# Designs tried in a protein design chat: VH-VL binders against p57417. Part 25

Target 1, 135 residues: p57417
Amino acid sequence: MNNLIDTIKKIENILYSLERILKQECHNLLKSKTSNEEILELIKRKKILFKKLIILSQDRLCLEKEYNIFPPYESNNKLNNYWKKIINTCLILRKLNLKNKIIMNKKFYLNQRFLELSSSYKKSVTYNLDGNLEI
Below, E stands for the ipSAE of ESMFold2; O stands for the ipSAE of OpenDDE; V2 stands for 0.75 times the mean of E and O plus 0.25 times the DockQ between their complexes.

## First folded at step 13 (VH-VL; framework fv_regdanvimab)

Design q2 (at its last look DockQ between E and O 0.55; V2 from the best seeds 0.73)
Fold by ESMFold2, look of step 13:
Structure q2 (fold): chain C 135 residues (1-135), chain A 122 residues (1-122), chain B 110 residues (1-110)
Amino acid sequence: as target 1 above (135 residues)
Amino acid sequence: QITLKESGPTLVKPTQTLTLTCSFSGFSLSEYGVGVGWIRQPPGKALEWLALIFWDDDKYHTTSLKTRLTISKDTSKNQVVLTMTNMDPVDTATYYCAREPYDSYGYYFDYWGQGTTVTVSS
Amino acid sequence: ELVLTQPPSVSAAPGQKVTISCSGSSSNIGNHYVSWYQQLPGTAPKLLIYDNNKRPSGIPDRFSGSKSGTSATLGITGLQTGDEADYYCGTWDSKLRAYVFGGGTELTVL
């Protein structure tokens, strides 16, 4: 179980790092001068973080099957609390990524992966409220 | 040019703690996404991965040795340190450090040190 | 106990082709990218293949890699005496949360 908790914590850390990068990206896109070097560095960092996130997601899926526990981890308060933070951050990242894509007209459209991580969130929203996506 | 070099004692006694240092040049752990790992190879046997540390201090250890291994980095010195407690004669091996690059889909080790041989005997 | 299984040895004559298999599971080869390493006698390992089928600069195209299901294959064509070495597959394992190597395959060029 501790391996799954550690994996979830690592996922949360990557998602927070992605949030910071997407906010920096938005800031740079909105100012009148944007250096190519700075934008290319942010693109590189996003790619690196997605590599780690994909691998960590596989770790999570394997450990979930091994321990026979699944999101939202209602039987484990620590996992459940981390998972709730992860889902909320994924929603924020999807909105930021879509906003930045519209501004850039370009290739950092990453919404499919965040949709996979937020699958339990979509189920909850379906029961109570309509989904919310920015255009 | 990327190079890595292992250093540390070549002979330790059973129960002692081994400390190995990986000194590298041509890259830095301040570079986003880069990591350094440790691999060992007992004489005439297969490679065994031990541990990995990334630029962001994210760490992994082989499960069978997790309680005996500590990995750390000093980015300003371009060094990664591995410690292994409670050494046993079966831990006699050549120890390598190697770089984990960032521009790829999978984890792998593209540059390796020449290795340092550590013998554990009474 | 090895997570990744390779044949202990393979052999072929100069100029011929060999393949080296690496068998794993869904927790490793099935969901992660495979790399291959060459270890010449008395030397450190050297990367041959990464991301299943990509060659780093300086590796000739007679070395190739592929993956299908939970197995990976290293192919070597145009065998040369200098190819005599041990060959290891490697990949991430999500259950162990660790990198794993195969047991190695000794290639002999007769």
Scores: ipSAE 0.764, ipTM 0.900, lowest interface PAE 0.9, mean pLDDT 87
Fold by OpenDDE, look of step 13:
Structure q2 (fold): chain C 135 residues (1-135), chain A 122 residues (1-122), chain B 110 residues (1-110)
Amino acid sequence: as target 1 above (135 residues)
Amino acid sequence: QITLKESGPTLVKPTQTLTLTCSFSGFSLSEYGVGVGWIRQPPGKALEWLALIFWDDDKYHTTSLKTRLTISKDTSKNQVVLTMTNMDPVDTATYYCAREPYDSYGYYFDYWGQGTTVTVSS
Amino acid sequence: ELVLTQPPSVSAAPGQKVTISCSGSSSNIGNHYVSWYQQLPGTAPKLLIYDNNKRPSGIPDRFSGSKSGTSATLGITGLQTGDEADYYCGTWDSKLRAYVFGGGTELTVL
């Protein structure tokens, strides 16, 4: 059972790390001048964390079968508490990821609009933190 | 260029503790995704994985030797240390340290040290 | 007890093709990527294949890897005398929470 507990704890830690990275990604995406290099680095880090997460998830599944215990781990308070945290963090990650996707899409759209406006009006165009065009 | 080198005693008495150091260059354990593992090979036998440590200090040990093995890292020195207590003649082997890279889907070891032969004898 | 099973030895003539099998279970090969290593006599192991079928830089295309179900296979075409070595498969095992190697296969070029 200790192996499963350790695995779940590791999963939780990875999810926290992902949360930090997604927040940093959001911050970078909201900048008027987004650094592509920084974004690429964050993507790389995300990929690495996902690798570990996938392997840990496989460990979890295997150990659950071995110990015949499954989420939400109602028969084990320690596991249940970790699981609640994991679920909560997953919800946060989903929201953050969606937000970042929206911002990224807006960024691409705005870049195209900026080029069009620049060509037409020879003006510099920016956008605010909400991704709205400022002319 | 990536290099790893094992160092430590080549002769250990039974019941003593073995301490091996892996010194590496060309990469850092501060890099995301990087890990360093230890593998041993008794004479004429198969490879045996012992332990693995990652950049985030996540550690894994083989179950059969878990109580005897400790793996640690010193990022500032580019070193990983393996300690094994209560050595026995059966632990006589060539010990390798190897890098686990970040750019992959699975775990594997892409660069290896030359290995150091450890003999346990009275 | 070995978690990954390999044939103890294989042999073929120069220029021929050989295959080395690695048999595991759902807790290892079934769920994780497989790697292959070559160990020449008196030397440290060298990575041949990673992530089931990828070759590191410097590894010729004569070497190939595949995975199906709970088994993996290393293929060597155009066999050369320099290919005489021990070959090991390796992968992660979720039950053991450990990296595991096969028992090794000795390749002899006739």
Scores: ipSAE 0.822, ipTM 0.921, lowest interface PAE 0.5, mean pLDDT 92
ESMFold2 (binder alone), look of step 13: mean pLDDT 95; pTM 0.963

Design q3 (at its last look DockQ between E and O 0.82; V2 from the best seeds 0.79)
Fold by ESMFold2, look of step 13:
Structure q3 (fold): chain C 135 residues (1-135), chain A 122 residues (1-122), chain B 110 residues (1-110)
Amino acid sequence: as target 1 above (135 residues)
Amino acid sequence: QITLKESGPTLVKPTQTLTLTCSFSGFSLSEYGVGVGWIRQPPGKALEWLALIFWDDDKYHTTSLKTRLTISKDTSKNQVVLTMTNMDPVDTATYYCARIPYDDYGYYFDYWGQGTTVTVSS
Amino acid sequence: ELVLTQPPSVSAAPGQKVTISCSGSSSNIGNHYVSWYQQLPGTAPKLLIYDNNKRPSGIPDRFSGSKSGTSATLGITGLQTGDEADYYCGTWDSKLRAYVFGGGTELTVL
């Protein structure tokens, strides 16, 4: 049982790290000047943390089957309390991710408008979601 | 050029505490996804994983030795330290440190130190 | 008992093919990626295969890996006398929350 509690604690720590990164992403997206390298670094860190979360989730699932206990762990107050924190953090992450998506879409829209004007001498414009930030 | 090297005493007495240091270069534990682990091998026997530590200070220890093992890192010195208490002659082995790189899928050890042989005897 | 089971030894003639098995469970090989290590006499282990079937740079393609269910296999073709070594499989185990190695297989090239 202590192995499951420890695994849940590790999951909580990863979710906190993801929350911090999403907040950093939000702050950087709101600035007028943000380097492409800074945004790419945050994307990389999210990917790495998500890989670790996948492995920890496999650990959790394996231990849940072994101990025959499942979320929300109502029969164990300690596990239930950790699970409640995990759910609350997931809700925060969802909100932050949506906010960041909206900010990115706004910046992409503005960049597209500027490039449409600057492309009055050319007929094709090719861009992706990355690399359209000011450097 | 990635290198790791183990250092510490080569002879300890039973009941003493062993402290081994892994000094590495060519990478840093500030790199996301990277870790360092310790593996031992008694003479003529199989590899036995002992512990590992990741860039974010997340740690794992083999269950059978968990109460005897402590692993820590000093990122500024590029060092990882393993401490094992209450040494016994059966702990005589070659001790390796090795790197876990970032990988999209699994955990594995891509670079290993040369190993240091520790003998536990009076 | 070992978590991952390998045959203790295998033998084959130069130029021939050999396979080395690694048997585990759903908590390790079944849900996680397998790696293989070569240990030449008197030396540290060396990574041969990672992520089930991928070779690091410098490992020739006569070394191959595969995984099916809860078992993994290392294949070596074109055996050379320099291949005499101990071979270990390794992977993560979610029940133990630990990395685990097989017991090792001694390869002899006759």
Scores: ipSAE 0.716, ipTM 0.876, lowest interface PAE 1.1, mean pLDDT 87
Fold by OpenDDE, look of step 13:
Parts: C-alpha cells; structure tokens; sequence
Structure q3 (fold): chain C 135 residues (1-135), chain A 122 residues (1-122), chain B 110 residues (1-110)
C-alpha cells in the first residue's frame, strides 16, 4: 500500500508542476510581446511532465489492481485525501489549459487581422524572430 | 559530448558500505526529464538495475535491495552517488552509471560509463 | 526471477538474419516502450534500440526493433562477425516500479 501512496503523491507533485508551467505559459501569452522561445521551452517541459505523469499513472493502475483498491479510495483516508487534491488540481489544470488555448487563438486571430489591415493599406507587415508583429 | 564515469573503491570487505560516485559531463540534472541510474553486472551474469534518480529528485530502487541502497544527486557538481550497505561477496560486480534522456517516450539508458569493478572479499 | 525472458543464445552465419525475442507481461512490455542494448565482450553496454523501434545515431539500419502485445523483438540483418555480443532488452515495470532487463542473449556468428 505504501507504493501506491507514494505513487499518488508523485502524481500530485507532477500535477502541481504542470500547474506552474501552465501559469507561466499564460503569463507569457498575455505579454504584448510574446517570446516564442519561452513558449517552446514551456511546451517542452509540459511534454516531459506528461510523460512522467503517464508512467506514474500506469504504475498507479497496476498497484490498484494488486491491492484491489480504486479511486476515490473510500476505504483509505490517506489515499482519499490525496485523490481529492488530485481531482481539484485537475480541474484547475483544465481551466488553465482552456484559458491558454483561448488566449493563443485570440493572438493568432489578431495577428491575422493586422496582416489583413496592413495589406489593405499596402503596408509591409513582418514577424520578428520572437514571432511578434512588426508593422 | 556526454560522458559518465564511475569512481569508488574496487575492494570492499564484507558488511562494509560501498559508496560509488558517478561524475558526468555534457548534461545537467537540472534539465527536465533527465535521470541517472545505476546498473550492475556480476561476472558472467546479466545486467541488473539498481536505482534511478531524476532531475526533480524522484528516486527509485530495486525492491530486493531497497533497504541497502541510497541514491542521491549533487547537481552543482554533476554527480550522482550510490551507497550500498552490508556488502556481501554476492555483490561482487561491475557497476555502471548511465543516463536517461529527456525523450518524450520511454525510459532508457543512452549513455553509459565504462563501469567500475567492485570485489567484495575478506 | 527474471521479469523479461530472452533466449540464452542464438547463432547464424554471416550475412543471415537473426531475431532475438523478449517476452514480458502487461505491467512492463505491455505498457511501456522497450529498449535494446548491445554489449561487446569486455565493454559497457551500448544503446541499440529505444522506444521499441528507434535507432540512435550511429546504429546501422541492419538493427531493428518491434513490439507486439507483451513481447518485443530485435532483428539483425546482414549479420557480421562484429555483431558477436550479448544483447539485452529493457523496459519499465509498473508493478515493480523498476527498470528491468532481460536475461540477455548471446549471439554467435558461425
């Protein structure tokens, strides 16, 4: 049972790390000049965290079968408490991820609108090395 | 260029504690996804995984030796240390440290040290 | 007790194809990516295949990996004398929460 508890705790920690990364991503996306390099780095980190999360989740599933205990772990208070935190964090992550997607899409939309507007006025619009519009 | 090198005593007496150090270059344990593991190989036998430590200080140990093994890292020195207590002649083996990369898929060891042979004898 | 099972030895003539099997379970090969290692006599292991079928830089295309269900296979075509070595499969095991190696296969070139 200790292995399962340890696994669940590790999952929780990874989720917290993901939350931090998503918040950083949000912060970067909200900047007037967003650094593509920084965003790409955050994406890389997210991928790595997801990899670890997948493996930990597989560990969890195997251990659950072995111990014949499953979420929400009603028969174990310690596990149940961790699970509640995990669920709560997952909800937060879902909201953050959605928010970031919306911001990203809006940014792309605005970029396209500016390009179209610039074109209509026969102005040259380019992107700098950071992926930001130069009008 | 990525390199790993094992260092420590080559001769240990029974019941003593073995301390091995893995010194590496070309990468850092501050990099997301990176890990360093220890593997041993008794003479003429198969590879045996012992322990693993990741950039985030997440640690794993083989169950059979869990009570005897400790793995730690010093990121500033680019070192990983393995300690094994209560050594026995059966622990005589070549000990390797190896890197796990930050690849997006499975765990594997892409770079290995040359290994250090540890003999346990009275 | 070995979690991953390999044949103890395989042999073939130069130029021929050989396959090395690695049999596991749902908790390891069934759920995780498999890697293969080559160990020449008196040397440290070398990564040969990772993520079931990917080759690191410097590994010739004569070496291939595949995975199906709870088993993995290493293929070597155009066998050369320099291929004489021990070969190990490895993967993560979720039940044990450990990296596991196969028992190794000795390849002899006849």
Amino acid sequence: as target 1 above (135 residues)
Amino acid sequence: QITLKESGPTLVKPTQTLTLTCSFSGFSLSEYGVGVGWIRQPPGKALEWLALIFWDDDKYHTTSLKTRLTISKDTSKNQVVLTMTNMDPVDTATYYCARIPYDDYGYYFDYWGQGTTVTVSS
Amino acid sequence: ELVLTQPPSVSAAPGQKVTISCSGSSSNIGNHYVSWYQQLPGTAPKLLIYDNNKRPSGIPDRFSGSKSGTSATLGITGLQTGDEADYYCGTWDSKLRAYVFGGGTELTVL
Scores: ipSAE 0.842, ipTM 0.931, lowest interface PAE 0.5, mean pLDDT 92
ESMFold2 (binder alone), look of step 13: mean pLDDT 95; pTM 0.963

Design q4 (at its last look DockQ between E and O 0.71; V2 from the best seeds 0.77)
Fold by ESMFold2, look of step 13:
Order: C-alpha cells, then sequence, then structure tokens
Structure q4 (fold): chain C 135 residues (1-135), chain A 122 residues (1-122), chain B 110 residues (1-110)
C-alpha cells in the first residue's frame, strides 16, 4: 500500500504544478506585453509535466491491480482522501485549460481577421492589363 | 558539452557509509524535466540501477536497497549525492551517474560518467 | 529472477546481421518506452537506442530497435569487429517503480 499512496502523492504534486502553470499561462495570455518566449516556455513545461503524469498513471494502474484496490478507494480512508483531492484538482485544471484555450482562440481569430483585411486592402490597389490603376 | 563525473572513496570497510558525488556540467537540475540517476556494476556482472532524482526533487530508489540509499541534489553546485549505508563486500562495484533528459518520452540515460570503482574489504 | 530477459550471448561473422531480444512484461516493456545501451570492454555504457526505435546523433543507421507487445529487439546489420560489446535493454517498471536493465548480451564477432 505504501507504494500506491506514494504514487498518488506524486500525482497530486504534478497536478499542483500544472495548476500553477495554467494560472501563469492565463496571466500571460491576458497581458498586452507577453513575449513569445515566455508563453512557449510554459507550453514546454506543461508537456513535460503531462509526460510524467502519464508514467505515474501507469504506476497507479499497475499497483491498483497488484493490491486489488481501485478508485475511489472506499476501503482505505487515506487513499480515498487523496483521491478526492485529485478529482477536485482535475476539475480546476479542466476549467483553467478551457479558459486559456478560449483566450488563445480569440487572439488567433482576431489576428486572422486583421491579416485577411490587410490582404483585401492590398488587393484593392492593383493594375489592369492596360497599366491603369484599379481600386 | 554535457559531462558527468563521479567522485568519492575507492576503498571502504564493511559497515561504513559510502558517499558518492556526481558533479556535472553542460546542464542544470533547474532545467524542467531533467534528472540524474545512479547505476552500479559489480565486476563481471550486469548493470543495476540504484536511484534517481529529478529537477523537482522527485526521487526513486531500487526496492532491495531502499533503506540503505539516500539521494539528494545541490542545484547551485551542479551536484547529486548518493549515500549508501552498511557497506558489504557484495557492494564492490563500479558506480556510474547518468542523466535523464527532458526532451523525450519515458525514462532513459543519455549521458554517463566514466564510473568510479568502489572496493569493500575488511 | 531478472525482470528483463536477454540471451546471454550472440555471435556472427563480420558483415552479417544479428538481433538481440529483450523480454519483459506488461508492467515494463508493455507500457513503457525501451532503450538500449552499448558497453564496450572497459568503458562506461553508451546510449544506443531510445524511445524504442530512435538513434541519438552519431549512432549509425545499421543499429535499429523495435518493440512488440512485451518484448523489444535490437538489430545490428553490417556487423563490424568494433561492435563486440555487451548490450543492455532498459525501461521503467511500474510495479517496482524502478528502472530495470536486462541481464546483458555479449556480442562476439567471429
Amino acid sequence: as target 1 above (135 residues)
Amino acid sequence: QITLKESGPTLVKPTQTLTLTCSFSGFSLSEYGVGVGWIRQPPGKALEWLALIFWDDDKYHTTSLKTRLTISKDTSKNQVVLTMTNMDPVDTATYYCARIPYDSEGYYFDYWGQGTTVTVSS
Amino acid sequence: ELVLTQPPSVSAAPGQKVTISCSGSSSNIGNHYVSWYQQLPGTAPKLLIYENNKRPSGIPDRFSGSKSGTSATLGITGLQTGDEADYYCGTWDSKLRAYVFGGGTELTVL
């Protein structure tokens, strides 16, 4: 059991780190002066933490089978309490991730509208086959 | 250029505590995702993983030696320290430290030190 | 009682090809990426293959790796005398919560 409890604690620590990163990402996305380097570093850190979470999840699943105990771990109060914290943190992470995705999509959409408008403006100033200006 | 180097005593008496230091350059344990591990190899035998530590101070130890092993890091010195208590002649081996990189799936060791041979004799 | 099982030795003539197997279980090879290490006589191990089938810079493409189910395979084509070494597979084991190496395979070039 100690190996499963330790694995669950490590999962909780990764989820806490992800929460911090998603909050930092949200803050940086709302700033008007955010460098691409800063946001790319946060994306890199999320990817790294997610890779560790995948490995820890495999550890948890193997140990659950070994000990014949499964979420929500109702027969073990210590594991059950950790699992409840993990579920609550996952709900927070889903909310933060959706918020950040919406902000990012709005920024991308507006940038595309600006580029499309810019292309239309440039296209409206052309020359016909006779060399005359067209608008 | 990434390098790792093991240092510590080469001769230890039974029951003594072995302390090995891994000093490295070309990377830092402040880098997200990076880890350092220890592996030993008794003369003429296979590699045996001992312990590892990550940038976030996350640690693992081989089960059979868990009560004898301590791993720690000093990020400002670019060092990782392995302590192994109650040494026995069967612990005679070459001890390696090695890096786990941040940029790949799963755990593996991409750069290794040259190793240090530790003999345990009465 | 090894977690990962490798043949203790393999041999072949220069120019031939060899394969080295590594057999494990669902708690290790089945769910985790496999790496291979080469250890030349008297030297430290060197990474040869990572993420099942990827080569680090400087490793020639005559070295290859693959994984199927709970076993992995290292392939060496165009065998050279300089390939004489011990070869180890390695991966994470979720049940042990430990990194595990195979017992090693001694390659002899006849």
Scores: ipSAE 0.747, ipTM 0.890, lowest interface PAE 1.0, mean pLDDT 87
Fold by OpenDDE, look of step 13:
Structure q4 (fold): chain C 135 residues (1-135), chain A 122 residues (1-122), chain B 110 residues (1-110)
Amino acid sequence: as target 1 above (135 residues)
Amino acid sequence: QITLKESGPTLVKPTQTLTLTCSFSGFSLSEYGVGVGWIRQPPGKALEWLALIFWDDDKYHTTSLKTRLTISKDTSKNQVVLTMTNMDPVDTATYYCARIPYDSEGYYFDYWGQGTTVTVSS
Amino acid sequence: ELVLTQPPSVSAAPGQKVTISCSGSSSNIGNHYVSWYQQLPGTAPKLLIYENNKRPSGIPDRFSGSKSGTSATLGITGLQTGDEADYYCGTWDSKLRAYVFGGGTELTVL
């Protein structure tokens, strides 16, 4: 059972790392001048963390079968507590990921609008702290 | 260029503790996804995985030797250390350290040290 | 005792094709990528195949890997005398939470 507990804890830690990366991604996306290099590095890290998460998840599933215990682990308080944290973090990650996608799409849109405006008025455009266009 | 090199005693007495150091260059354990593992090979026998440590300090040990093995890293020195307690003649082997690359979809060892031969004898 | 099973030895004449099998279970080969290592006499192992069928730089296309179900296979075409070595499969095992090697296969070129 200790192996499963350890695996679940490792999964939780990876999820926390993903949360940090997504927050950093959000921060970078909200900058007036987003660094492509920084974004690419964050994407790289996300991919690596997801790969690690997949491997750990496979370990979890195998161990669950071995010990005949499954989420939400009602028969084990320690596992159940970790699982609650994992679920909560997953919800946060979903929200953050959606937010980042929205910001990314908005940035692309604003870039296009900027080019159009620049071509017509030769006016400089910046972004505010919320990623909105400032003319 | 990526290189790994094992260092430590080549002769150990029974019941003593073996400490091996893996010094590497060409990569850093601060890179996401990177890992370093230890593998040993007794004379004329198959490879045996011992332990693995990742950039995030995630550690794994072979079950049969878990109580005897400790793996640690010093990122600033580009070193990984393996300690094995209560050595026995059966632990006589060539010990390798090897790298897991950052972009791996699975665990595998792409670069290996030359190995260091450890003999356990009175 | 071994989690991954390989034939102890295989042999063929120069120019021929040989295959080396690696048999595992759902907790290892069934769920994880397989790697192959070549070990020439008196040398450290060298990565030959990773992620089932990918070759590192410098590995000729004579070497190939495949995976099906809970088994993996290393193929060597155009066998050369320099291919005489020990070959090991390796993969992660979810149940053991460990990297595991096969027992090794000695390839002899006749």
Scores: ipSAE 0.828, ipTM 0.918, lowest interface PAE 0.5, mean pLDDT 92
ESMFold2 (binder alone), look of step 13: mean pLDDT 94; pTM 0.959

Design q5 (at its last look DockQ between E and O 0.66; V2 from the best seeds 0.78)
Fold by ESMFold2, look of step 14:
Structure q5 (fold): chain C 135 residues (1-135), chain A 122 residues (1-122), chain B 110 residues (1-110)
Amino acid sequence: as target 1 above (135 residues)
Amino acid sequence: QITLKESGPTLVKPTQTLTLTCSFSGFSLSEYGVGVGWIRQPPGKALEWLALIFWDDDKYHTTSLKTRLTISKDTSKNQVVLTMTNMDPVDTATYYCARIPYDSEGYYFDYWGQGTTVTVSS
Amino acid sequence: ELVLTQPPSVSAAPGQKVTISCSGSSSNIGSHYVSWYQQLPGTAPKLLIYDNNKRPSGIPDRFSGSKSGTSATLGITGLQTGDEADYYCGTWDSKLRAYVFGGGTELTVL
């Protein structure tokens, strides 16, 4: 059980890091003088965090089967509380992704290469009713 | 160029604590996504992964040795330190540190140190 | 005991082909990318293959990797005497939350 709790904590930490990156992306996109290098660095960091999240999600799924417990973890208050925070953070990420997509499309309409690279990592991170990661 | 080098004592007595330092150059643990791990190999035996630490201080340890292992980093010195308590003759091995790169789908070790041989003997 | 199973040894003549298998489970090879390492006598391991089938710069294309289900395979063509080494597969295991190596395969070029 402790391995599942630890895995959930690591997932929550990655989601918080993604939230910070998306907020930084929004801030940089709203500047009049924005460096493409700064935005591309944030996109790179999102890709790296998505990699870790995918691996952690596999860890979670394996451990859930081993312990026979599943989201929303109603039989374990600690896990349930972490899960609620994860779901709320995913909703926040979805809103930030949509906002950033709109700003980026408006600001960089003619730069197709930059839009293509940026859009590849704007997918929402969410968990469905079965608790599976969706990106 | 990316290099890693292990340093520490080569002879340790049973029950003592082993401290190994991985000093590296050509990359930094301030680089997003990068990690460093420790692997050992007893004489004539297979590789055994021990622990790893990422740029964000996220850590993993092999389950069988979890209570004996501590891994930490000093990003400013380009060092990662492994400490293993309560050494036993079965822990005699060559110890390697190795880098985990950021730009891949899976975890793997792309650059390895030359290794340092640690003997645990009375 | 051993999470990833490899044959203890394989052999073939110079110029021939050889394959080295690595058998695991759904928690490791079935869910994660496989890498392969070469260890020449008296040296540290060296990366040969990552992400199942990709070669880092400097590794010749006669080394190849593949994965199917819970098994992975390293292929070596055009065998040379310099290929005599131990070969290890490696991957993440989600149940153990750990990196795991196979037991190693000793390649002899006769």
Scores: ipSAE 0.800, ipTM 0.912, lowest interface PAE 0.7, mean pLDDT 89
Fold by OpenDDE, look of step 13:
Structure q5 (fold): chain C 135 residues (1-135), chain A 122 residues (1-122), chain B 110 residues (1-110)
Amino acid sequence: as target 1 above (135 residues)
Amino acid sequence: QITLKESGPTLVKPTQTLTLTCSFSGFSLSEYGVGVGWIRQPPGKALEWLALIFWDDDKYHTTSLKTRLTISKDTSKNQVVLTMTNMDPVDTATYYCARIPYDSEGYYFDYWGQGTTVTVSS
Amino acid sequence: ELVLTQPPSVSAAPGQKVTISCSGSSSNIGSHYVSWYQQLPGTAPKLLIYDNNKRPSGIPDRFSGSKSGTSATLGITGLQTGDEADYYCGTWDSKLRAYVFGGGTELTVL
């Protein structure tokens, strides 16, 4: 059972790391001039963390079968508490990921608009805290 | 260029503790996804995985030796240390350290040290 | 006792093709990527195949890997005398939470 607990804790830690990376990604995407190098590095880190998460999840599944215990782990308070945290973090990650996708799409749109505007007015484009165009 | 090198005593007495150091260059344990593992090979026998440590200090040990093994890293020195307590003649083997790369779908060892032969004898 | 099972030895003449099998279970080969290692006499192991079928730089295309179900296979075509070595499969095992090697296969070139 200790192996399963350890695995669940490791999963939680990876999810926290992913949360930090997604927040950094959001911050970078909201900059008026986003660094491609920084974004690429964050993407690389996300991929690595996700791969590790997959392997840990496979470990979890195997151990669950071995110990005949499954989420939400109602028969084990320690596991249940960790699982609640994991679920909550997953919800946060989902929201952050969606937000970043929206901002990314807006970024592409704004780049196109900038090119169109610059051809006629030579205006600069910036982003507000929500990732919206400020002219 | 990536290199790994094992160092430590080549002769250990029974019941003593073995301490091996893996010194590496060409990469850092601060890089996401990177890991360093220890593998041993008794004379004329198969490879045996012992332990693994990742950039985020995540550690794994073989179950059969878990109580005897400790793995740690010093990122600033580019070193990984393996300690094995209560050595026995059966632990006589060539000990390797090897790297797990960051750019991988699965775990595997792409660069290996030359190995250091450890003999346990009274 | 071994988690991954390999034939103890295989042999063939120069120019021929050989295959080395690696048999595991759902907790290892069935769930994780397989790697292969070549160990020449008196030397450290060298990575030969990773992620089931990928070759590192410097490894000739005579070497190939495949995985199906809970088994993996290493293929060597155009066998050369320099291929005489021990070959090991390896992968992660989720049940053990450990990296595991096969028992090794000795390849002899006749």
Scores: ipSAE 0.870, ipTM 0.944, lowest interface PAE 0.5, mean pLDDT 93
ESMFold2, look of step 13: ipSAE 0.778; ipTM 0.906
ESMFold2 (binder alone), look of step 13: mean pLDDT 95; pTM 0.962
ESMFold2 (binder alone), look of step 14: mean pLDDT 95; pTM 0.962
OpenDDE, look of step 14: ipSAE 0.840; ipTM 0.936

